# Miniprotein binders against p81326: the designs that were tried, part 41

Target 1, 226 residues: p81326
Amino acid sequence: MLHFGGFIMEINHISKILEKEREEYIRNKVEEYLKQGFSKDDAVNKANQSWRTYIGHRIQDVIYNLLKKFLKDSGLKVTTDKALNNRNLPEELDKVKRLIAINYGEYLFLPDADVIVYKVENNDIKIIAIISVKNSFRERRFETTYWKLKLKESPVTSHIKVFLATPDKDNEISYKCPNGKPKKMRIILEYELDGIYFLKEDFEETEKAKHFGKIVEDIIEISKKL

## First folded at step 3 (miniprotein)

Design Xa2
Fold by ESMFold2-Fast, scan of step 3:
Structure Xa2 (fold): chain B 226 residues (1-226), chain A 93 residues (1-93)
Amino acid sequence: as target 1 above (226 residues)
Amino acid sequence: SKVEIRIVVEKDGRRIEYRFEFDSPEEAIYALEFIEIIIEEHNPDRVEIEIRAEDEELARELAEEARRIAEELGLEDVEVRIEGNTVIVRGRK
């Protein structure tokens, strides 16, 4: 009996939906750019660039919804940095925001916390994990690492696990060189972060680099120790 | 596509109102989270949730989820009123 079989099945189902969504999105965007007078090659390139931006937000929302659904029975709550940017916050989310904010003198900034997992015990909030969602690493490659290092500086935030979730479609951090060595970016991210969860099948798992299907079980286990 | 959520909670004769605005349907998912947290925080005797969305279909989807959340959190006699792209969900103990 698999405790998280439903989670894995849901991930597989959503993966198929996203593939069909991509085909439709690209087709429509290519038509749009062709109507604007772009060449076929330019229209295809622009459509692909547009999809990379779109899918980044889409994957974040999917991960948020999946984690919220599958962590609920364990008494864990899920929010996002977008939710925390609202001016009129419920008291609970205001407390979450304060517990992850990083101090820069007279300023407080939120880390790259696309998805935040926390628990409420006796009206106290404990942050379990922050998940950074990256569709590609062309820009801000080490942003997640920077925030991890900043969170480690404070006793309030040093216990918070920082995870990266990524489909890594371009094999930027799941690729191995011919000599078996991982790329520098993979080595650094795996060393500094608490874990990397891949939304893909083809990679070699390590203690810290796993299939996304393991994230729910890992988060629940971490929460029991806090 | 703009989404506006107003939630009013009443407990022991005290009324508190929250208002949230989201610039896109994708961000409207956070509205459901806010509704859930506010109802949990206040444990109200009565709740009124008003959802205004750019299109009727989205308003109906959000209202159905809001109704489910209210019911799961112990509110009874949950009624839904739909007026175009505005939906009002009311529940009470």
Scores: ipSAE 0.184, ipTM 0.675, lowest interface PAE 6.0, mean pLDDT 82

Design Xa20
Fold by ESMFold2-Fast, scan of step 3:
Structure Xa20 (fold): chain B 226 residues (1-226), chain A 93 residues (1-93)
Amino acid sequence: as target 1 above (226 residues)
Amino acid sequence: SKVEIRIVVEKDGRRIEYRFEFDSPEEAIYALEFIKIIIEEHNPDRVEIEIRAEDEELARELAEYARRIAEDLGLEDVEVRIEGNTVIVRGRK
């Protein structure tokens, strides 16, 4: 089992890599757009738009790989909604998909489950948590809240923890107003979700809003109660 | 009501229209997520979302959610038109 401090070190290392990756990505994309005949201002704007899309997928992949690495020795498995949308699913993943699906009468839909943590015991699968990964102003953060509320309606899925993981670089939900109170969106998300994990340093922790470095320990603790 | 949402889905030349009224922006946002699921079931060729809010700031905020819904549904040529407190988002495919 990997020590919690090792996980924090990996997160700090990856944060520095992502900062350097951003600079290189923007530089390369600006050059690319300039070669296509765009003005410098347009090239910079398009490069920044491209980065916002790229980093969303990149952060999800990073979180998936970190959780897979640090949860494996605790008997926990990690998958993604992308994996669950493959046509020929392994039996284990097909069972995972069925256990997180939400019933709309004749139809079953998957929640916004970018990363899924589960365990296998006595040939049965138990879903521990789903993690929605969101970044920047363009993300639909209330989508995670909607899925949490739907999961609570079924005895099959009501035990599943729903977490939001976000760098929140634009301080959309980690900022406090001048009077010291959180924004309304932060209050609602924290109230409805089981936890918010920030991939940043400049915020005040609460019981449910924590540094991302605490997510592995929290998930392991939850799994022991099941 | 404070927020009114009209959604039109078209498939194979058939048109279906949904109309919703909400007393809060939070209800409207949650409703858009639910409506996305309904639209997805229709597998439409074209979608139009019209939002009428109490003010322009709220309309602009809701416009982003509607645009993302159209993009998430795999629609292309997504257009957003903002006219005071009224927003129209259209996409096709």
Scores: ipSAE 0.000, ipTM 0.133, lowest interface PAE 20.4, mean pLDDT 76

Design Xa21
Fold by ESMFold2-Fast, scan of step 3:
Structure Xa21 (fold): chain B 226 residues (1-226), chain A 93 residues (1-93)
Amino acid sequence: as target 1 above (226 residues)
Amino acid sequence: SKVEIRIVVEKDGRRIEYRFEFDSPEDAIYALEFIEIIIERHNPDRVEIEIRAEDEELARWLALAARYIAEELGLEDVEVRIEGNTVIVRGRK
């Protein structure tokens, strides 16, 4: 029996911190743009656009730190695609990079793997999952699906689970039509990916679309089967 | 790995053509964003998207994605025609 109450408590605490952080960020950016000579309306609009970019990176960092903290005791390790792109790569991360890379003839490319979960067993590395973090689906909405399809083609990478994690604040993929049918984008993402984890409470759960609080338990279960 | 995309939008009898070329299949994913932006900007009566890719599977995936984008942006009677590594998506209002 595993107990993940601490993980859920951390998620709730971080949600409150992010709300306060948004207020401070917007206030500071509006002042900055006004000082640069922009109108009040333009300053507010630019500040909101700046926040959308900022929060994308911020949520990614939050997810990385939460997973690193809560998977550690299960013998699982967590890294990022940013870490894998460093010039002076440690041997262990170099192996991770090679095991997740996709072959395009003469070239190797990394998938859109914001967060990578792996384990080390008998000096061998096994990749468990990659998690793509999306704050918005207005742009690059099919990118994660493309990488899932490419990974599926190779025996080396076909076992790797591909998850999407998103707050979906604009209800772009958690929206339910009046007739009860999910939007086409939600249907496609849920069909092709191994799971979607929402950082919000108001949505209908399915076998593959769950609250983010379930992700640690699911990853541990997957790792036991590898 | 080379991908070529041609987008033709028509509104009120005026026709505009866009052409894009990508040397990497990785970059071809961003072509979907251009398709979306172009259709949103022009709000066309008719659209034709032609995708040519060396990888037949990539071409088919891009075609499926382009079809759903066109439908989501209000185009009706969206049809897809596949000829080897060339895909044509057409829609109208």
Scores: ipSAE 0.000, ipTM 0.134, lowest interface PAE 18.3, mean pLDDT 77

Design Xa22
Fold by ESMFold2-Fast, scan of step 3:
Structure Xa22 (fold): chain B 226 residues (1-226), chain A 93 residues (1-93)
Amino acid sequence: as target 1 above (226 residues)
Amino acid sequence: SKVEIRIVVEKDGRRIEYRFEFDSPEEAIYALLFIEIIIEEHNPDRVEIEIRAEDEELARWLALAARYIAEELGLEDVEVRIEGNTVIVRGRK
């Protein structure tokens, strides 16, 4: 029987559950790759790469499901970039895809839109927000900012809010600097993005940097103005 | 408003109980994430979730969300019992 009190201890407990899942996942993947003929070092590296992808998708799925449930009664709809990549799209999702595509001259590409919130009004689709989910900032620290700046360049997409949702477990952007200045990455992300939502308690809250629990209310408020 | 949550998972005859609390509605989203992770981690045969909140409306809202999470993770015969500020959600496979 496990017993925990206080919210910060709950976050740490969740982290311990995920770490146990990570150990089991990596063990199973190493065995799988060894059976495929990879060396021990290659198997371990491939298993770690697989885990990073897996945990990212797991967090994205949780966020998607929570937003879908809580926005339903407000007339808002939620989809994912995975759903938009299906070969046979329903007419509604095909329209969503076309409304978030970015123009690169002769080519159109989708932004890295892990979760997409939209509404249907008078048979027209209006995109409210794109949410990028990041578990780590090591390799792709400014990817969300790049997509925000690209969306700003088109009158079709310039109204779309771009949010970042992250546990920031490594304190890459939530760290409180002893000299009072936030880290450069935090300053840039907060300045360029429409909001940052943390899946943690310890961070400097601002008008744009908030606890994840506030995202539902914020999205509903934004949707009323579009 | 203060919210207290108790989660009991049972698998292969073993019973594990989790208890936690939070003080704001914003933290309720994290509590729902916690419920989902616990159910996924244990893949239980039976689940009981008890939610106690100062606000009756918040308790009902959390109960509906917890029921959806339990159903989505494959639990059947999901039952919800509401008594004022206390809600109990039970399900099984």
Scores: ipSAE 0.000, ipTM 0.185, lowest interface PAE 14.5, mean pLDDT 74

Design Xa3
Fold by ESMFold2-Fast, scan of step 3:
Structure Xa3 (fold): chain B 226 residues (1-226), chain A 93 residues (1-93)
Amino acid sequence: as target 1 above (226 residues)
Amino acid sequence: SKVEIRIVVEKDGRRIEYRFEFDSPEEAIYALLFIKIIIEEHNPDRVEIEIRAEDEELARELAEEARRIAEELGLEDVEVRIEGNTVIVRGRK
């Protein structure tokens, strides 16, 4: 397909670019840690830990840029929680921040909104979706579901769709248990969230758990209902 | 820092030129993907890709990836010319 075929090809090519970046990043970081006096084993371990942090940011940036490019013609805009935390915000982004921030008594927090999709109509801002990007699942595996539940408490934010995007390379939520059932974490995430989008080929697709290539079409359809 | 990319595709004597400007290195990844889409859609006899970036290292990395894309899509005799912060990749069938 003209539009969607191009998007799918970009996802496949990005995966290859990220793999090359990994090799170069690890090599450079190992050299850096060796110069700091760490042993070879420690340098390798620290480089791998550094890569996990780095790749999380890289996948987020890739998703942000991909969505920004492919949603532009539909009148949809894309930003990040990193952009919203800048000291000097344009008026438009300040309004976006205000529309997604959650109050906890004396504190105000942004949800785990790595990527945010919104539209502007007659100077009014409508938040369409928040996308949480997870490279791996460890201690905070249900953080995204917590934010979804909090957003549902307010009439200002209850319409906002909350999605999870993940390569899930360790098969933490795309793998089936030996008895053929999905893992508990997958069941809970799929039940509570509005969708899960995988940056991988090998998983069981459902109505809510899809290949990442379908996210653009889904977001456009959601925006039409507002 | 800006990245500028010019792509010229030729097929059956017809020449089509595309120009793109990106404001960040992250956006440069999209330039590579767009190069792939353009070459695949046009199935050209000849391609010329000009990459201009403030960072010479970035320009070289982008050119290396562009070369791989051209080769994967069936272009032969792929050559790369480096002139400071400008890199030109040419291929043909």
Scores: ipSAE 0.000, ipTM 0.109, lowest interface PAE 18.3, mean pLDDT 75

Design Xa4
Fold by ESMFold2-Fast, scan of step 3:
Parts: structure tokens; sequence; C-alpha cells
Structure Xa4 (fold): chain B 226 residues (1-226), chain A 93 residues (1-93)
């Protein structure tokens, strides 16, 4: 029986570190903006906006490193969309890029694949999953579902699982019908995506909406069926 | 490098306007999903989609996909008009 207790413990530890990091980041940025002549309210707002961008990259990096560490013994490899945007790619990553690119006439675009999980068997590459990491859903809330729907259109990419990973600290998608009012974003994301993984304890769990601690086990099971 | 999209939906005499701005051409592709979701949510009698992009060819390709989405969702008499880097798609039920 595989146990991912170490993985879950590491997630909890990282969450606490990120919250302390947030306090220090905001404090420094508020001071910086005040020195630039912004009002206290504007400085706080701008610092919070800056944090949302910063933490997005930070959480993505953390998730990449966690998945790389815990999937290695299962023969699975992990890369990022940033790595795939290099002009001079190693042969293996060039093949990964070609297997997830979506055609728009004369244009080829990569999906919003912050983290990509794949396997190599007999020099053939199989893409297992794409993970989109969202700290905030401001103006890009259905971006991940768009890529899922486009990937489904091609037999080359239709097997690829598309997951969303999020701390959802603003409770934007944590519950389907809080206070008796349906949350369209949560309902649509759960319906269209292959899974939503929460980096938090308080959320409505379903077969497709789970704690992030379940993602390694789920990816390994999916890879065995391919 | 920015792509701007304006979507106007009209149903039973009510008019609602949505505006989106994307920071890069790669992100502009997400606009197609927003168009689909908005049309599905409102089930409009009429729709107008305006796409403005620096790349004229990208704007035209986005407009063709928007036209297909509108037709797939039951809008008829779908028209596409191109004015430089701006493309307008209109359809009605």
Amino acid sequence: as target 1 above (226 residues)
Amino acid sequence: SKVEIRIVVEKDGRRIEYRFEFDSPEEAIYALYFIKIIIEEHNPDRVEIEIRAEDEELARELAEEARRIAEELGLEDVEVRIEGNTVIVRGRK
C-alpha cells in the first residue's frame, strides 16, 4: 500500500511558510509604494496585487518540485511550459511540446500547462496530465477549461488529463452551492476538468474535487492505464 | 501585444456588455472559451463580438472560431466584418 504521509506533511509545512512569506512581502511592498508617493490604501491594494503575481509563480515552483520528487520512483517525468518555450530544446522536451501543442490554422499554441507530467517508454513519449496552477481567478477563471475543451478535439491529445491546482483562499470555488446560491465557476470547472486539487483543508470534496495530497496517487493510477 | 475583446449579448430587450483584455497573443486564445461560456449562459437573441489584436492574422483566426462557436450554439445569420486589426462577429437567433 503506498502511503503519501510525507507528501501531505510537506504540503502543510510549505503552506505555513508561504503565509509568513506573504506577511513579509506585503510589509515590504507597502513601504516601497508609500515611498513612491501612493496613499496608504493605494499602497496596500498595489502590494496585494503584487503578491498575487508573486505567489502564483512561487506556488507553481513548489508544485513542480513536489511532483518531480514524488513521481520519480514511478518512472514519471515532470516539466513546465516555461521549459518548453526555449528555442533550443532537448529532443525529449521537443517531442513533449509537439504532443501538447494545439493548432489554430497557421499558429500552434501551448495550453496553459504550468506543470506537465509524462512518461517515456521505448523512446515513445506519452503525456499523462497537464496541471494549471491558479492562486487567483481574476479575469482568467475559465482559462483552464478552454484548454481542456481544445485538447479533447484531437485524437492525439484527447487522452491528456487536465487538472487545476489552487489554494482558493478567497473561497471562490471551494463550494458548489454556498448560502443556497450556485457557484457557476466551481460547477463549470468541476464538470469540464478531470480534477480540481485544493491546497487547503476546507472545501466540498467530490470524486473530482480533492485535497492536493491525492494528486500523486491519482496521476500514478492514470499512467498505469496508458 | 495586447488583445482586446468586447462581447455584447442581448436577450428579451436586455443588453449586457463584457470586456476582456489579454496581455499576450498566447493568452488571447482563452478569449474563445469566454465567448462560448457567455453565449451559453445568456442564450442570447443577438450577439456582437469585437476582437482587436496587433496581429491581423490572429484576429481573423479568432473571429473565425468565434463565428463557429456562435453557429454551434444556435445563432443564425452570423456575419464577420474585418477592419484592419479589428474583427466584428454578429449573430442572431
Scores: ipSAE 0.000, ipTM 0.116, lowest interface PAE 18.9, mean pLDDT 77

Design Xa5
Fold by ESMFold2-Fast, scan of step 3:
Structure Xa5 (fold): chain B 226 residues (1-226), chain A 93 residues (1-93)
Amino acid sequence: as target 1 above (226 residues)
Amino acid sequence: SKVEIRIVVEKDGRRIEYRFEFDSPEEAIYALWFIDIIIEEHNPDRVEIEIRAEDEELARELAEEARRIAEELGLEDVEVRIEGNTVIVRGRK
């Protein structure tokens, strides 16, 4: 059985898959838009815009499925912010949503928690970690940091670990001080967050900045202390 | 071992096909986890997944993984067919 055992996902395999998929996705979308009557230039532009949205969701989904698969035998459960926004929430997920929501007076908002890891003991829920998945850092780069700081303010949520997972293709946060120039984004994200997990080989490794393959063992260790 | 995966989604009589070729069974398994995004994007009536492996033993192993994924995706009336080194999974939403 190929999916038995605990193995660590290699970033090279995911990157290779995404490269092949990009070419196929763009080709298929261009054909689809051409059939709808768009010009070739418009079809190409629309396909590229579609890819940008698609790739973000693809990386999030890969991470969700990997964590769900490899945390199951440790008694840990995984969900997504998308699942928590469903109108027909099961009781368990409704409790998860309430434990992670942040109060703004009359309003409650969920943090940007693409993937959520929790455990259930005697019908009580403990949130272990939230993982924010970022494909790029061009816009709203410190959103994850904002949510970490808000979660720290409440005794109910202050224990929740906040992690960032990213392929960081453009090397925006891969190094703290490349060529002697400090990267403010990398330095701040590493300082404020509980960890950064890279879906790539080439990055500056620290106690908090690791290869994505380490995330399962780290989450299991954290859960044992709660 | 080389693995080829074809994913077809159908909606309102329209078919959209995705094809992938991998040099490793592990890469193929990772790609299978992406099918739920394709399904979500297209909101299809039916889904077909065809997996072509280099040998029958690998095909049988991939068939079990494909069945698990189909169940997790919530596909109904799931049919899994194995012909030599080829696996076909069909289901409806």
Scores: ipSAE 0.006, ipTM 0.256, lowest interface PAE 10.0, mean pLDDT 77

Design Xa6
Fold by ESMFold2-Fast, scan of step 3:
Structure Xa6 (fold): chain B 226 residues (1-226), chain A 93 residues (1-93)
Amino acid sequence: as target 1 above (226 residues)
Amino acid sequence: SKVEIRIVVEKDGRRIEYRFEFDSPEEAIYALEFIKIIIERHNPDRVEIEIRAEDEELARELAEEARRIAEELGLEDVEVRIEGNTVIVRGRK
């Protein structure tokens, strides 16, 4: 049995926790900035900017922990690019790093893979997917697409699925053609990536653009075909 | 349908050159992101970007985007030269 119902419930619970966490964080930061002598408007703006930075890291950690929890019973393992950038790696993670590293002549670089899903069978490691977590599309909007292209070029890495996970709070990629005007970013990301998973309910759903609650089921299905 | 990119980054007197080929005009978007990633990672004192596209219209579009990226990354004295299907962008910190 897949963890479909339990995973959806956990996402909904965490969403409510994050909403309350946001309210408390903003209130505390506004108070802090006001004590530092900032105006009310400046304090609010600074608090919102601070939250945007904080929530980016927080969402990445949440996604990592959720995937680790809900994929373990399917024999799937989860790590992060941060873990792979440690100078001394356990043998298993060193093998994972070698299987996703991209060759640039004399140099090997890791894709910016916030979360990596893999399996171990008979001492062989198979990378299933990498997931890029984006809170905002103001900067490096096509970075995930670049890494998909590079991975696709090698027979060693061409099977690896590249997914984007995002709350897309500012509706930057939630719709393909809002008000009759094509949204280049959404169209390109959907076309080039293997999937976009939204941490929100209001978005245009397609075969590749889904609610985040579908990601565990999709990853398990992909892993069975490898 | 090849888009060819040459990126030269200089940092502390050292020069590194990258060359890449992309097989379609649609990959021009990846070309621009690749340029941005290389510049961000090296934090160079000077950068030169050469893009060869299939046609002049695409070359001009890429020139505008490359200039915007260079300026966004804090490069000063940004120069853009368009020679037919080839674009060269130079900037420094």
Scores: ipSAE 0.000, ipTM 0.181, lowest interface PAE 17.6, mean pLDDT 78

Design Xa7
Fold by ESMFold2-Fast, scan of step 3:
Structure Xa7 (fold): chain B 226 residues (1-226), chain A 93 residues (1-93)
Amino acid sequence: as target 1 above (226 residues)
Amino acid sequence: SKVEIRIVVEKDGRRIEYRFEFDSPEEAIYALEFIKIIIDKHNPDRVEIEIRAEDEELARELAEEARRIAEELGLEDVEVRIEGNTVIVRGRK
């Protein structure tokens, strides 16, 4: 039996760290804006705006580091779309970029792949999964779905699993039919994507919609079939 | 329809136009996804977004979001013009 208790415990610890980090960040930013002459209400609003930007990058970094740490012993490697956008790429990452990029006639674009999981066997690279990290759904609701549909069009990329990872603090996709009313966004995302992983405890679990604590074992199982 | 959105992207002298129509204000939020996807897909030198809505307030809200997306994706000289229920957002790289 594989034991993922360490991963689950580390997620729990990180969730508590992020809550404390938020409190300290907001406190410090409010004080900073007050010193600049802003009213208390304006200082609080600006601090919250600053936190929204900060936490988006912070959650992505946390997910990257957690997956890198816990997939290492399974022979899996992790990178980011930011790493792939560097001008001078190592040969291995250049190959990863070529295996994930999508053609639009004369143009080539990377999908929304905040975190990328791959493996190397006999100098051949196999892309296992890409993970889109969303802190909120106000603006980019179906961007991940678009990229999933584009990846499915090519035999080179059709095997790549596309996952969404989100804290979904505003309960925008946590439930399929709250109070009997279907949530279009949750239903479409679950239907089209290969999985949704929630960084929270309270959500409607399905075969495709799971707690983030299950992502490592799911990725390992997928990699065994490739 | 409640909202009609026209997006024109231009790259290396090539012009491509997209049109979207939404029956309800709630559905108009999907316009945010289409605007971003189109800009990402084409990586344009110039972009023009025209929003026509039955409600002036809704049109302004969508125009502000389109401006923000254009700026976030690196477009410069972003201009917004409002004419009644029609708003036009333009930018360049």
Scores: ipSAE 0.000, ipTM 0.091, lowest interface PAE 22.5, mean pLDDT 76

Design Xa8
Fold by ESMFold2-Fast, scan of step 3:
Structure Xa8 (fold): chain B 226 residues (1-226), chain A 93 residues (1-93)
Amino acid sequence: as target 1 above (226 residues)
Amino acid sequence: SKVEIRIVVEKDGRRIEYRFEFDSPLDAIYALEFIKIIIEEHNPDRVEIEIRAEDEELARELAEEARRIAEELGLEDVEVRIEGNTVIVRGRK
């Protein structure tokens, strides 16, 4: 209990840090663009666009470090597709890479797996889950769904859970219509994926769509059945 | 910004050496992950980690984290030596 309580507390603290970081980032970027000769309105707009790119990478790093910290006591390990794309890999990570690779005839490709959770038992590796982290859905909105469908086609990868983690600041998949109907994109993502974890308070909660604070507990439960 | 890591683990008289290269200081977190995995996998009696970074500041930061990892994984008598942009961490059980 304290383990998961600590996780939720740390998420809340990080949210406050990220909000303060945003204010400082925007302020500095606006000043930078003003010095370059942009108008105030253009400087503000450019600073906000820059922040959207920055926070995407920042959220991925935060999620990776949080999961690594809070899953270690359960014997679970965490890596990233960025780590797996190194040419010189430790044997353990090379095995992880091979176990998530998807076959396209003569070629093997890695899925879009921002964060990968696995375990090692009797010198054998089992992949538990792949987590795709999306800050926005303006581009590649169904990429995670594509990879889920490909992974389902092979007995080697069909057991792997595919999750989406997102703050959904633009309310693209957490939006509630006055009549209670979710958007088409939300329906498709929820149907095809094993779960969606929101880094926000207000959304339509379901069995598969949960607050990010639930992810550690869910992953541990899944790992016990494998 | 290049980071190079050499890890030597020894257990029961057997010595194994690993070498890794990372193109960016932002990849330092993966460099530390590789160190942790290798030490956990081999449970060595002795370890030597050599980190070569683009600048002295980054080398010192990585050395401090590598020392912490070695200590957390049960290695004792952890010694750190800094030579410019190169850091050597040694520990034993």
Scores: ipSAE 0.012, ipTM 0.519, lowest interface PAE 8.7, mean pLDDT 79

Design Xa9
Fold by ESMFold2-Fast, scan of step 3:
Structure Xa9 (fold): chain B 226 residues (1-226), chain A 93 residues (1-93)
Amino acid sequence: as target 1 above (226 residues)
Amino acid sequence: SKVEIRIVVEKDGRRIEYRFEFDSPEEAIYLLEFIKIIIEEHNPDRVEIEIRAEDEELARELAEEARRIAEELGLEDVEVRIEGNTVIVRGRK
């Protein structure tokens, strides 16, 4: 309806801005590396690696801002693992941190929770979902899956939905094999996680693999069941 | 680009201070969510927010965000001052 229409429009607008920013960034970096004596192929590869680092922070910020804006009127709150790692926390955020932390004996660690959605009802905090943002799957492809499996082990955290949000610009998990079968990484991530939300148009859609535009609606529905 | 934030809330003569540090201005903008939580938790008579940024340009950007947040939180007599690379926001209920 109308409230989700605004969300889709804003995602599309931001997507176009990021595409233009990427093109300009890559052109400048390729030129820079060529002047340094790198070959054409090496310059392109290094420019793409540089962009992946840069955009990683921007995409996390974009997702945080969009969710904060569009979940506010549904009584849902949004925070980040960066916020939770501060020395002095308000009581509400200290409670959020404790409710998502995983116990390793003498140590407590936060999962890969770039963005955290929770609700407050009668001084009781319930974590709805954590969202892991990934730009590339080259080395850390199953890190989010590890945290999902750890969260399942505890009654305190087993209800928390674990989502992956990714532009997947290298087609690492949206790519299909010639026989039409998804890649092993896509199969495993989709099986173990509660959902994958793509910041792109072209991918194999399923019940768990959706356009990012669906995430607000899904989170609101999940929160109603808690 | 480091950003330091100090939040002071005052209620019934009692003063409580919070201090936060961020390595990224994007993270500092998100810390403004702490302001809402702190104000809701303490329901203060007065609030003072001090943001120290890397440079004056960033301080001006954060001043606009702080003013917007203060208005959203329903603070009255909201005053925003920029002193070099430092932004001070004050308001009351």
Scores: ipSAE 0.000, ipTM 0.305, lowest interface PAE 14.3, mean pLDDT 78

